# VH-VL binders against Collagen alpha-1(XVI) chain (COL16A1), part 31

Target 1, 182 residues: Collagen alpha-1(XVI) chain (COL16A1), of Homo sapiens (Human) (q07092r50to231)
Amino acid sequence: GFNLIHRLSLMKTSAIKKIRNPKGPLILRLGAAPVTQPTRRVFPRGLPEEFALVLTLLLKKHTHQKTWYLFQVTDANGYPQISLEVNSQERSLELRAQGQDGDFVSCIFPVPQLFDLRWHKLMLSVAGRVASVHVDCSSASSQPLGPRRPMRPVGHVFLGLDAEQGKPVSFDLQQVHIYCDP
Below, E stands for the ipSAE of ESMFold2; O stands for the ipSAE of OpenDDE; V2 stands for 0.75 times the mean of E and O plus 0.25 times the DockQ between their complexes.

## First folded at step 21 (VH-VL; framework fv_nepuvibart)

Design N131 (from N111 with light chain R94K; at its last look DockQ between E and O 0.86; V2 from the best seeds 0.82)
Fold by OpenDDE, look of step 21:
Structure N131 (fold): chain C 182 residues (1-182), chain A 119 residues (1-119), chain B 107 residues (1-107)
Amino acid sequence: as target 1 above (182 residues)
Amino acid sequence: QVQLVESGGGLVKPGGSLRLSCAASGFTFSNYWMHWIRQAPGKGLEWVSYIYQRGSYTYYADSVKGRFTISRDNAKSSLYLQMNSLRAEDTAVYYCARTYSGRYPFDYWGQGTLVTVSS
Amino acid sequence: DIQMTQSPSSLSASVGDRVTITCQASQDISNYLNWYQQKPGKAPKLLIYAASNLQTGVPSRFSGSGSGTDFTFTISGLQPEDIATYYCQQYDNKPYTFGGGTKVEIK
């Protein structure tokens, strides 16, 4: 798999505050600067049809960022290939990806438990025409997902990007990994 | 194959109300932000309002805030604009258009529907 | 609100000519600028997005450049079918605002 903390150069970004947790792993406080890297550096071979995105994060109270991309990959022109969007009002996640016909396929996951201002482990699994979300390895939901185009290693990867104004979104992160089946 | 078709335009008196519709086809309507954009006769373009893909969020230009209401029915692939307290300056062709989100272009537009507010 | 100043308001050129339209934003909008073509009696059509990206299906004679506050739209080799009004539009922030438009005619 890929450790996105390293692939996105989060540790090398001075604007990201590194907080030592005596009771746990290092905490990265995002929101002070854009988190983005060329996809070719993060995922040189792209993402396969089946993958899992795993994050340990703490969502903060968002009074201004109503909808934002927790994770997004764009094409060379900046148009999205795949997005994991957070809806603060509905307390849900939405996965959108380019379909084979050029349209977008999507599915929604209610995840109210992410919005309690505590740390959670979030896992998004995409396998075939099914996407699943697991929160803290206890709550799980699966949704159908239409056929997708494979993600190409072009464009840019974003973490924590406002969907409306494109500003960085504040949240805390301990880990972020992508696992791909060979 | 993407198509947006506006309807509901017509003549209305000042202070009156009108409801516009936009029928979408050829794409998954529920995956896109929808917008209303208007153009007064012989004038330029003015963005009016948008609605989030799931309808959770809306935003309005100051010129129509409090008078217009944007809504959508994803099951019907339809966008609406309820216009109340209409004014002469609201006279325009009203277009519906889609974006992926707020940081993306209006890549498809409808043909527009004319709203005329006149006494 | 972000003001978009478009210039010129109108121009007339010959077939094959290079046409240039400029758009200036009242503040830095990065590359969040679109160019649209609107033919008489028709809806606007997206030509360029993100300042310089050609929309799918749009002829290569159309191009855009710029970032920050100053942007340029160019038609390299004006064709008769290019008679239209062209608009720039920022989508950096709400409300989304358009330039005043440039009416392009052929001599």
Scores: ipSAE 0.891, ipTM 0.948, lowest interface PAE 0.5, mean pLDDT 95
Fold by ESMFold2, look of step 21:
Structure N131 (fold): chain C 182 residues (1-182), chain A 119 residues (1-119), chain B 107 residues (1-107)
Amino acid sequence: as target 1 above (182 residues)
Amino acid sequence: QVQLVESGGGLVKPGGSLRLSCAASGFTFSNYWMHWIRQAPGKGLEWVSYIYQRGSYTYYADSVKGRFTISRDNAKSSLYLQMNSLRAEDTAVYYCARTYSGRYPFDYWGQGTLVTVSS
Amino acid sequence: DIQMTQSPSSLSASVGDRVTITCQASQDISNYLNWYQQKPGKAPKLLIYAASNLQTGVPSRFSGSGSGTDFTFTISGLQPEDIATYYCQQYDNKPYTFGGGTKVEIK
């Protein structure tokens, strides 16, 4: 696996507040500064076709009416290769990825449970022609996903990026990993 | 392959209403934000409105806010602009265009439909 | 609202000439600036995005540069098919705004 806390240098970024939690893991408070690194630093060989993205997070703005990228990888020109987008009004996640035919393939997951101001473990699994979202291992949904273009190790990786204005988005994080063998 | 085709333009009296349509083909319509941009005859370009890929969020230029309503039907790959309380200054060619999301370029435009507001 | 000042309003040049158009934003827009070409009676066509990135399928004689508030668009060897009006457009903040346009003609 890829520990994105290390690969995105979150512990070394002074603008990201680190909050000691005597009851559990360290809390990283995002939103004060952009979280981004070159893709070649995070994924030197690109993101594999099959992977799992796992986050332990707290959404603090569950009633906020905006859309933002929880996770995005761009190409060298800043155009998206893959995005996991949060829609706070719909309480949904949308996955969009470059497809083999030059357009995006996509699927949408209802996740109302994420918006209760509590800590959750979220897993996105992409395997074959299916994407799945699990929240706390008790809530799951699967959607068909069209054939994808391989992700190239160019551009940048982002966490917490507002989809309208490109500003950092506030949320708390304890874990973010990618597993290449889901 | 990507095509955007506007329709519904025409002559309308001040204070009247008109509904524009934009038919999309050659791409997955529901993956994109959609926009209306207009150009008064002999003048420059003015951005009018956008709508999020599922319609949850919209935004309007101040010049049309409260009078125009943007909407979409993803099952029909169609974008709409309902224009009410039309004024002479709304006379323009209206283009639809797409973006991936906010802060992305308008990479494809329709050919436009002319709206003329006069008595 | 971010005002975009584009210069010149029109120009005439010979085939093969280097043509330069400038655009100034009323505030820092980083590199969030596009250039469009519009031929008479046609829709605008994207040429340059993010100040300097050439759109796929656009000839390499077109280029863009700049950041912050001052931006430049260049045609390095003007061709007869380049007769058009060119617009800059900022997309840093809503409402998105366009320059006044530059009409390019051949002498």
Scores: ipSAE 0.733, ipTM 0.889, lowest interface PAE 1.4, mean pLDDT 90
ESMFold2 (binder alone), look of step 21: mean pLDDT 95; pTM 0.955

Design N132 (from N111 with light chain R94Q; at its last look DockQ between E and O 0.88; V2 from the best seeds 0.84)
Fold by ESMFold2, look of step 21:
Structure N132 (fold): chain C 182 residues (1-182), chain A 119 residues (1-119), chain B 107 residues (1-107)
Amino acid sequence: as target 1 above (182 residues)
Amino acid sequence: QVQLVESGGGLVKPGGSLRLSCAASGFTFSNYWMHWIRQAPGKGLEWVSYIYQRGSYTYYADSVKGRFTISRDNAKSSLYLQMNSLRAEDTAVYYCARTYSGRYPFDYWGQGTLVTVSS
Amino acid sequence: DIQMTQSPSSLSASVGDRVTITCQASQDISNYLNWYQQKPGKAPKLLIYAASNLQTGVPSRFSGSGSGTDFTFTISGLQPEDIATYYCQQYDNQPYTFGGGTKVEIK
């Protein structure tokens, strides 16, 4: 896979606090700086159309934070190609991706367990006409996903972007990877 | 093709109430934030309110806060605006429009419905 | 909250002319500025988003530029079908606000 900690230059971003973790990988505290890079720099050999996104993350209390993109890829004009959106009131993830007819295709995954202020491993798998979410290898949900437009290898990748104001979102991260064969 | 059609406008006395509807077709309604924007006769455009994809969050302009309620029914692909305690200043053509989220353009608009608040 | 000052309020030009409209925001809005065209009795139509990006299906004679507080909209060769009122709109922060409009007429 593709280690997005390295490809988004998170270790090289001084505004992102790195916290020693004797029990495992380093903790990256996000929210102080935007996390974005050109798609071609993140995926220099192209952007996988079908993939698995894996994160080990800790969601903080966000009573003022309504909805935000955990992960988003845009086109060259900043319009979304794919978004994974956290909705704090619904305690859900919503996937929206450009569809073949020019509209977005979407599915929604309830993930109340993500909001317990503890560490979780989250996997989103996008393949064929199905998207699946796994939390901690113990909870799984699959949803149909309509036919998608091929993703163009342009634009920018974002991690932790507020959907109303476009500001960095505060959360803690240990792992973020993309795999081509979900 | 994307279509948004407003209805429910009309003449109402000050202090009265009116409910506007916006019927959506040609797109997946639940993928979008929905908005109301109004335009007083001969005047410019004023944003009124928005509602998230599934109604979990709403936001209102100060001029209508506490008097107007935005809602949606995704099963019917319909957006609503309940307008209470109407004032003469609320006289306008009311448009519904969509956005992907908060920092995106209004890419499609309805043709509007006229609300007239007069004695 | 963010005030959008649009000028001129109206203009008259000949077919083929270059038309320029300006829009000024009361605070820095980065590039979060749209331009809309509204023909009489019709709803607004999106022409340009993010200050300079041409919406799909919009003729290339329309363009936009600027960032921060100062923005410009240009029609490079005015056509009879371009008679309309044009509005800028910021979408950086709520409440979303529009400029006062510019009526464009043919001489």
Scores: ipSAE 0.780, ipTM 0.902, lowest interface PAE 1.1, mean pLDDT 90
Fold by OpenDDE, look of step 21:
Structure N132 (fold): chain C 182 residues (1-182), chain A 119 residues (1-119), chain B 107 residues (1-107)
Amino acid sequence: as target 1 above (182 residues)
Amino acid sequence: QVQLVESGGGLVKPGGSLRLSCAASGFTFSNYWMHWIRQAPGKGLEWVSYIYQRGSYTYYADSVKGRFTISRDNAKSSLYLQMNSLRAEDTAVYYCARTYSGRYPFDYWGQGTLVTVSS
Amino acid sequence: DIQMTQSPSSLSASVGDRVTITCQASQDISNYLNWYQQKPGKAPKLLIYAASNLQTGVPSRFSGSGSGTDFTFTISGLQPEDIATYYCQQYDNQPYTFGGGTKVEIK
């Protein structure tokens, strides 16, 4: 798998506050600056059809960001290849990815438990025509997903980007990994 | 092929109401933000309103805020614009258009429907 | 709101000519700028997005450049079918705003 903390150079980003955690891993406070890197640096071989995105995060009270990209990969022209969106009002996640016909395929996951201002472990798994979300390994939801184009190692990877104004979104992060099925 | 077809335009008196519709086909409607954009006769383009793909959030230009209501029915692949308290300056061709989200281009537009507000 | 100043408001050129339209934003909008073509009696059509990306299916004679506040739209070799009004539009922030348009005619 890929450690996105390292691949996105989060530890080397001065605008990201590093907070000591006496009982756990370091806390990274995002939101002060855009978090982005060229996809070729993060995923030099692209992203396979089957993968899992794992985050340990704490969502903040979003007074300004209603819908935002927790994770997004664009193409060379800045158009999305795959997006994991957070809807703060509906307390849900939405996965959208380019379909094989050029349209987008999507699925939605209700995840109200993420919005209690506490730490949670979020896992998004995509395998074939099914996407699944697990929160704290105790709540699971699966949704069908249409056929997707493979993610190409072009464009940029983003974490915590507002969908309306493109501003960084504030949230805390301990872990972010991509696990690929070779 | 992506297609957007507006309807519901017509002549209405000042203070009146009108409801526009936009029928979408050729794409997964529920995966896109939808917008209304208008153009007064012989004038430029003015963004009016947009609604998120799931309808959770709506936004309006200051010129129509409190008078217009944007809504959508994803099951019917339809976008709507309820226009109340219409004014002469609301006279325009009204276009529906799609974007992926808030920071993407209007890649497809409908043919537009004319709304004329006159006494 | 972000103001978009487009120039010229109109121009007339000969077939084959190079046509240039400019758009200036009141603040830095990075590359969040689109160009649209609107033919008489028709809806606008996206030609260029993100300042310089050609939309699929658009002829290569159309191009865009710029970032920040100053942007340029170019037709390299004007054709009769290019008679239209062209608009720039920023999508950096809400509300979306358009330039005043440039009416392009053939001499």
Scores: ipSAE 0.878, ipTM 0.945, lowest interface PAE 0.6, mean pLDDT 95
ESMFold2 (binder alone), look of step 21: mean pLDDT 95; pTM 0.957

Design N133 (from N111 with light chain R94H; at its last look DockQ between E and O 0.94; V2 from the best seeds 0.83)
Fold by OpenDDE, look of step 21:
Structure N133 (fold): chain C 182 residues (1-182), chain A 119 residues (1-119), chain B 107 residues (1-107)
Amino acid sequence: as target 1 above (182 residues)
Amino acid sequence: QVQLVESGGGLVKPGGSLRLSCAASGFTFSNYWMHWIRQAPGKGLEWVSYIYQRGSYTYYADSVKGRFTISRDNAKSSLYLQMNSLRAEDTAVYYCARTYSGRYPFDYWGQGTLVTVSS
Amino acid sequence: DIQMTQSPSSLSASVGDRVTITCQASQDISNYLNWYQQKPGKAPKLLIYAASNLQTGVPSRFSGSGSGTDFTFTISGLQPEDIATYYCQQYDNHPYTFGGGTKVEIK
């Protein structure tokens, strides 16, 4: 898999505050600056049809950010290839990806447990026509997903981007990984 | 093919109400933000309102805030604009348009429906 | 709100001419600028997005450039079917705002 902390150069970004954790991994506080890298640097071979995105994160209380992209990959023109969107009001996640016909396919996951201002482990699994979300390995939900185009190694990868104004979103991160089928 | 078709326009007196509809087809309606944009006769374009793909959030131009209400029915692939307390300056062709989200272009527009507010 | 100043308001040119329209934003909008074509009695049509990207199906004679506050739209070789009003539009921030438009006619 890929360690996105390294691939996105988060440790080398001065605007990201690094907080010591006495009994755990380092905490990265995002929100002070945009988190983005060219996709070719992060995923030089793109993403396969089947993958898993795993994050250990703490969502902050969002008073001015309603919907935002926790994770997004765009094409060379800045148009989305795949997005994992957070809806703070509905306390849900929405996965949208380019379909084979040029439209977008999507599915929604209720995840109220992410919004308790505590640390959680979030896993998004995409395999064939099914996407699944696991929170803390104790709750899981699966949704059907239409056929997708493979994610191409073009454009940019983003973490924590507001969907309306494009501003960085504040949240804390310990881990972020992508796991792909060999 | 992507298609947006507005309806509901007509003549209304000042202070009156009107409800516009926009029927979408040829794409997954629930995956896009929807917008209303208007154009007064012989004038330029003015953004009016948008609604998020799931309808959770709505936004309005200051010129219509408190008077207009945008809504959507994803099951019917339909967008609506409830217009209350109409004013003469609301006279315009009203277009519905889609975006992926807040920072993307209006890639498809409807043909528009004319709203005329006059005594 | 972000003001978009578009110039000229109108122009007349001959078939085959190079046509240039400019749009200036009141603040830095990066590349979040679109160009639309509106023919008489028709809805606007997206031509250029993100300042310089040609929308699918749009002829290559149309192009856009610029970033920050100053943007340019160009028609390389004006055709009779290009008679229309053209608008720039920023989508950097809410509310979205349009330029005043440029009416393009053929001599």
Scores: ipSAE 0.870, ipTM 0.943, lowest interface PAE 0.6, mean pLDDT 94
Fold by ESMFold2, look of step 21:
Structure N133 (fold): chain C 182 residues (1-182), chain A 119 residues (1-119), chain B 107 residues (1-107)
Amino acid sequence: as target 1 above (182 residues)
Amino acid sequence: QVQLVESGGGLVKPGGSLRLSCAASGFTFSNYWMHWIRQAPGKGLEWVSYIYQRGSYTYYADSVKGRFTISRDNAKSSLYLQMNSLRAEDTAVYYCARTYSGRYPFDYWGQGTLVTVSS
Amino acid sequence: DIQMTQSPSSLSASVGDRVTITCQASQDISNYLNWYQQKPGKAPKLLIYAASNLQTGVPSRFSGSGSGTDFTFTISGLQPEDIATYYCQQYDNHPYTFGGGTKVEIK
C-alpha cells in the first residue's frame, strides 16, 4: 500500500512535532501547519476504484470545530473530488465523492467511539457500490455508494483541514495508508 | 437539472411573521449547505443565513440573528426560513442557494420570492 | 465584517468592447472571491470562482484575476446578452459579503 506519512512528507515537515512513544509507534502531532501536497505527487495515477484508507489516530476535544476534512482531494481549481468529513457534533463521518452524473455521491457513518479521547484504528473501505467504515476491527458499518467518477491526479491532497475556516486541525496520528486491494 | 424554487413571500406588517420555503430538485439535497440571500429593491445582495447538510450547524447575519430561523427537511428536499419580528428593512427578494461546504461558491440559485414589510 | 468595494458603479460600452470591473476587499481574502452576473429581473448566476476559475458553461470571454485584496473582472468582447449587473463576493469568512454591483449597459 501507499504510506501517506511518506507521500505527504510528514517526517520532513519541521513544524509537525514527532513524539517518541516507548509503548508504540511514533506520534505525529498535526495542527500547527497545513498538511497538503499536489495530488500528482501522492497519487500519480489517481485513486483506484476500490481502495482502503487506514488511519491510526487520536481525536482531541475541539469544541471550536464545526466540521473538518480528515482527508480531501481537490481538483486543479480547488473543487472537491473526494472528501472524508468529520462532524464533531453528530460524531459522524461523511464520505462525498464526485459521481458519474456530475453530482456528488455520499454516505454517512456514525462513529461515536472515535470521540472518547483514545487511540483508534479507522478504516474506510470503498469496494464496488458499497463503502464501509471499521473502527478497531470490532465495529463496522456499510452504506450503499453510487457510481463514482474516477479520481484524476490533479489538485491537492489535504489531511486535517477545517471545512469552514480552512485552517489546519489538531489531532494525533500514528498511521495513514492507502491499500488498493481491500 | 438543478432547480431551486422559493415560495411563501408576500405583504406583511412590521412586527409580523412569515415563513419562506425553497423546494430543491435535480440534485441530492443532503449533500449541500443551503443558504438564504436577499436583495432589497434596487439594491445589492446581502447574505442572510446558512444551514449544514443535516442541520447541526447554522449561522446568521447579525441583522437577522435572533429573529430568523433557518431549517431544512432533507426527506422533502426543502429549505425553510422562519422570519419573526419583521422590519421595513427586511423588504427584499429572498433567494435560496447551495454550496458544497464552507469556502465554496453559490453555484445555483432559485429565482427568489418577494417579501414586502410595510404598514 | 469584510467590506467589498466595487467600481465602477455603472458603465456603458459598445458590443465588442473590453470591459473591466474592479473589486477591493478590506482585508486579505486570498483567492476566495466570486463573480456573479444578474440580468434584470433574474437571479444571480455564478461566472467565476476562486478569483480566476471559469464556471462550467460560462463563455471564455469572461475572466478574473487578482488575490489578496485587489481583484479584476474582464469581459474581452462585450455581447448584447451581457447586459446585467455584476457582483463580486468574498467567501473567505462569515458573513459572506458582496460588492455594491456594477451595472453594465449597451450603448
Scores: ipSAE 0.721, ipTM 0.883, lowest interface PAE 1.3, mean pLDDT 90
ESMFold2 (binder alone), look of step 21: mean pLDDT 95; pTM 0.953

Design N134 (from N111 with light chain S30D; at its last look DockQ between E and O 0.86; V2 from the best seeds 0.82)
Fold by ESMFold2, look of step 21:
Order: C-alpha cells, then structure tokens, then sequence
Structure N134 (fold): chain C 182 residues (1-182), chain A 119 residues (1-119), chain B 107 residues (1-107)
C-alpha cells in the first residue's frame, strides 16, 4: 500500500492547513488549493485491477456543493479513467470507471451516515466484477461492476474536485491510502 | 456509435406548451450530464439547460427559468424538455447534447428538432 | 455571465489559405474553451476542446491555441468542405456561452 498524503505532496502544500489533533493524527484541511499531481508521479505503473482506497475524512462545508470527486484519475486529455463521486443531495457515492467496451461502467453506494459532520473511515474496494464501500467497519454496500480497462499512468490524480466548476472542495483528512489486492 | 435523436418539435401558439424528447443510444446514458442547446433561425447558439447523470440536479438559463423543465428517464435512455408559456423568442432548433460533467465539451449532438412559436 | 467575443463575424478565403479566427472571454477561463464547426443545415460538431486538443477524427489542419482570455482557431490550408460557421464556447462556468460565430466562405 502507499500513502497518498505523501504522493500528492499534501504536507508540502502551504495552502493546506495542518491542524494539531491531540486525539489522533494530524488533520489536513483541504479546499484552499487544488490537490492534484500527474498520474505518472502518483501511480507510475497505473492502478491495479484490484485495489482498495481508504480515507479517514470529515465532510463539512458541502451543503452548497452538488456533486464532486472525492478521488479521480484522468487521462492526458482530462477525461476520467476512474472516479469516486459524492452526490450531496442523494447522500451517495458513485463509482465510474472506463469499461472494456470504451464507455464507463458504474455503480452507486448509499452512504447517508457519511454526511453527519463527524469523522468516518471510508473504504472503497474494487475486486473482479464487484465494488464495495465500507463505512466505519460497521456498514457495507456491494454492487456489481462491469469489466474495466486497466488504468494507465497518464493524466492527473485529483482529491476533492468539484464536478461542475473544477474547484477545490473543502473537507478534512487524516489519512488516505491505496492498497493493492489483497 | 453514439446517437442522439430529438423529436417533438412543431408549431405552437404563444402561451402554449410543447414537450421535446431526445432518444440516446450507443452509450451508457446514465453516465452523462445531458443538455439542451437552441439556435434561433439564422442566429447563434444558446445553452438552455442541463441535468446531472442521475437527475438529482438541474440548471436553466435565465431566459427559460420557471417555464421549462428538463428531466430524464435513465431506464429508457431518454431526455425531455417540457416547455410551457412559450414565446416567439423560443423559436429555434433545439439540440440535445452530452457531457461527462460541467467542465467537458459537448462531444455529441443530435440533429435537432424545430420549435416554431407564432400567432 | 461570461461573454465570448468572436472575430471576425465572417470571412472569405481561397482554397489553401490559412484562416485565423479569434475569441475573447470577458474573464479568465483558463483553457476551458471549445471550437465547433456547423455546416449549413447540420448540428454543430466538436473540433477542438481545452483550447488546443483535437477531437478524435478531426483533420490536423485544424488547430487551437490560447489560455486565459484570448484564444485563436486556425485552419491551415482551407479546403472546400470547410465552408461552415465556426463557434467558440466557454465551459468554465454556467451558463455555458458561445461566441457569435464566424462564417467562412470560399472566394
């Protein structure tokens, strides 16, 4: 596994506030600056077919935002290879990934508990033809997912990107990791 | 092959209503935002409205807000525009088009359907 | 609203000529600028997105450049099939707005 806080240079980005937390890990307050790096820098060999994305996050100032990418990898032309999208009205996550047949495959996970203004551990697991979302190890949702194309190490990786305007999205992070299968 | 086919245009008197449809094929409709764009005869292009891929959010140009309603039925791969309180200025060819999200081009357009509003 | 000012409104050129069309945005739109071709009686067709990226299947004689507020679209070596009206369009923010169009004709 590898740590996206390091791969996205979050500690080196001065506009991202680092907040002392006596109860746990340092809090990174995102939203003041874009969180993006070339995919080649973050995933030099791409992302494996099976992986887990794990975040410890706090969703705070999202009442005015409609939909945004918690995590997205684009190609060189800015089109998505894979994205995990937050829909604030539906209180859901939508996974879209480039399919083997040239269009996107997708599934939706209801996650109303994520929107209670408290810290949560979120895990997205993609394995074979199934994707799963776990919240706080006490809630799980699993959905079928069509066959995907391998992610190529091109384009950019984004964390917290508004889907309409492409601006940074405000939320707090303690950890964000990618784990290869298993 | 991505295809978008508009229908439902016609002649309507001012104050009347009309419902446009756009049938989509060759792609997974529910992955895309859908838009209506119009072009008055001999004039330029004007964006009218969009709807998010799952239908949860909609936006309208000020010129049609309160009179037009965009909707979609993802099970039928179909986009709709309900147009009420029509005015002469609404006379145009109406195109449907798709984007991945807000900062993406209109990469595929339908051929359009003509709406004429005249007394 | 972001206003898009496109120049010229029309032009005539000979086959083989270089044609340049400009588009100016009323505010900084980074590179969120598309170019469309509309042939008479047809729907617009995307040629260029993100100011300079050619859409799949578009001939290499079409190109675009610029960022911020000033953008150019160029046809190198105009062909008879390029007779059309060309539109720029910003997609930085809603409402998405188009330039007034440039009608390109053969002399």
Amino acid sequence: as target 1 above (182 residues)
Amino acid sequence: QVQLVESGGGLVKPGGSLRLSCAASGFTFSNYWMHWIRQAPGKGLEWVSYIYQRGSYTYYADSVKGRFTISRDNAKSSLYLQMNSLRAEDTAVYYCARTYSGRYPFDYWGQGTLVTVSS
Amino acid sequence: DIQMTQSPSSLSASVGDRVTITCQASQDIDNYLNWYQQKPGKAPKLLIYAASNLQTGVPSRFSGSGSGTDFTFTISGLQPEDIATYYCQQYDNRPYTFGGGTKVEIK
Scores: ipSAE 0.709, ipTM 0.884, lowest interface PAE 1.6, mean pLDDT 90
Fold by OpenDDE, look of step 21:
Structure N134 (fold): chain C 182 residues (1-182), chain A 119 residues (1-119), chain B 107 residues (1-107)
Amino acid sequence: as target 1 above (182 residues)
Amino acid sequence: QVQLVESGGGLVKPGGSLRLSCAASGFTFSNYWMHWIRQAPGKGLEWVSYIYQRGSYTYYADSVKGRFTISRDNAKSSLYLQMNSLRAEDTAVYYCARTYSGRYPFDYWGQGTLVTVSS
Amino acid sequence: DIQMTQSPSSLSASVGDRVTITCQASQDIDNYLNWYQQKPGKAPKLLIYAASNLQTGVPSRFSGSGSGTDFTFTISGLQPEDIATYYCQQYDNRPYTFGGGTKVEIK
């Protein structure tokens, strides 16, 4: 797997506040600046057909009125390849990816438990025609997902991007990993 | 093929109401933001409103805020624009258009429907 | 709101000519700029997105350049079918705003 904290150079980004926790992992406070890197640097081989995205995060109260991309990868022209969107109004996650026919395939996951201003472990698993979301290993849901194009190592990777204005979104992060062949 | 077809335009008196529809086909409607954009006769283009793919969020131009309501029915692949308290300056061809999200181009447009507000 | 100033408002050129249209944003919009073609009595059609990317199916004689506040749209070899009004549009922030348009005619 890949540690996106390192691949996105989060520790080297001065605008990201590092909060030490003697009892646990370091906390990264995002939102002060855009978090983005060329995909070729983050995923030089692209993403496989099957992968898992794992985050330990705390969603902030001010995001409860926003729709934003927790994770997004674009192509060379800036058009999305894959997006994990947070819908704060509906308290849900939406995965959208380019379909084989040029349209987009998607699925939605209700995740109200993420919006309680507490730390949670979120796992998105994509395997073939099924996507699954696990929150804190105590809640899980699976949805069908149409055939999608493989993610190419082009464009850029983003974390915490507002869907309306493209501004950074504030949230706290302890962990972000991509695992291949889950 | 992607297709957007507007309907509901017509003649209406000032202060009147009108409801426009946009029927979408050839793509997964629920995966895109939908917009209304209008063009007064012989004039340029003016963005009017958008609605998120799931309908949870909407935004309006100041010129129509409080008078127009955008909505959608994803089951019917349909976009709507309820126009109340219409004014003469609302006279325009109204287009529906799609984007992936807020920061992407209007890659497909409908043919438009004419709304004329006149006494 | 972001104002888009487009120039010229109209132009006439001969078949085969190079046509250039400019668009200036009132603030930095990075590359969030589109160009549309609208033929008489028709809906606008996307030609260029993200300032310089040619939309699928659009002839290669169309191109766009620029970033920040100044943008340029070019037709390399004007054709009769290119008679239309062209618009720039920023999508950096809402409300989304269009340039005033440039009417392109053939001499």
Scores: ipSAE 0.892, ipTM 0.949, lowest interface PAE 0.5, mean pLDDT 95
ESMFold2 (binder alone), look of step 21: mean pLDDT 95; pTM 0.958

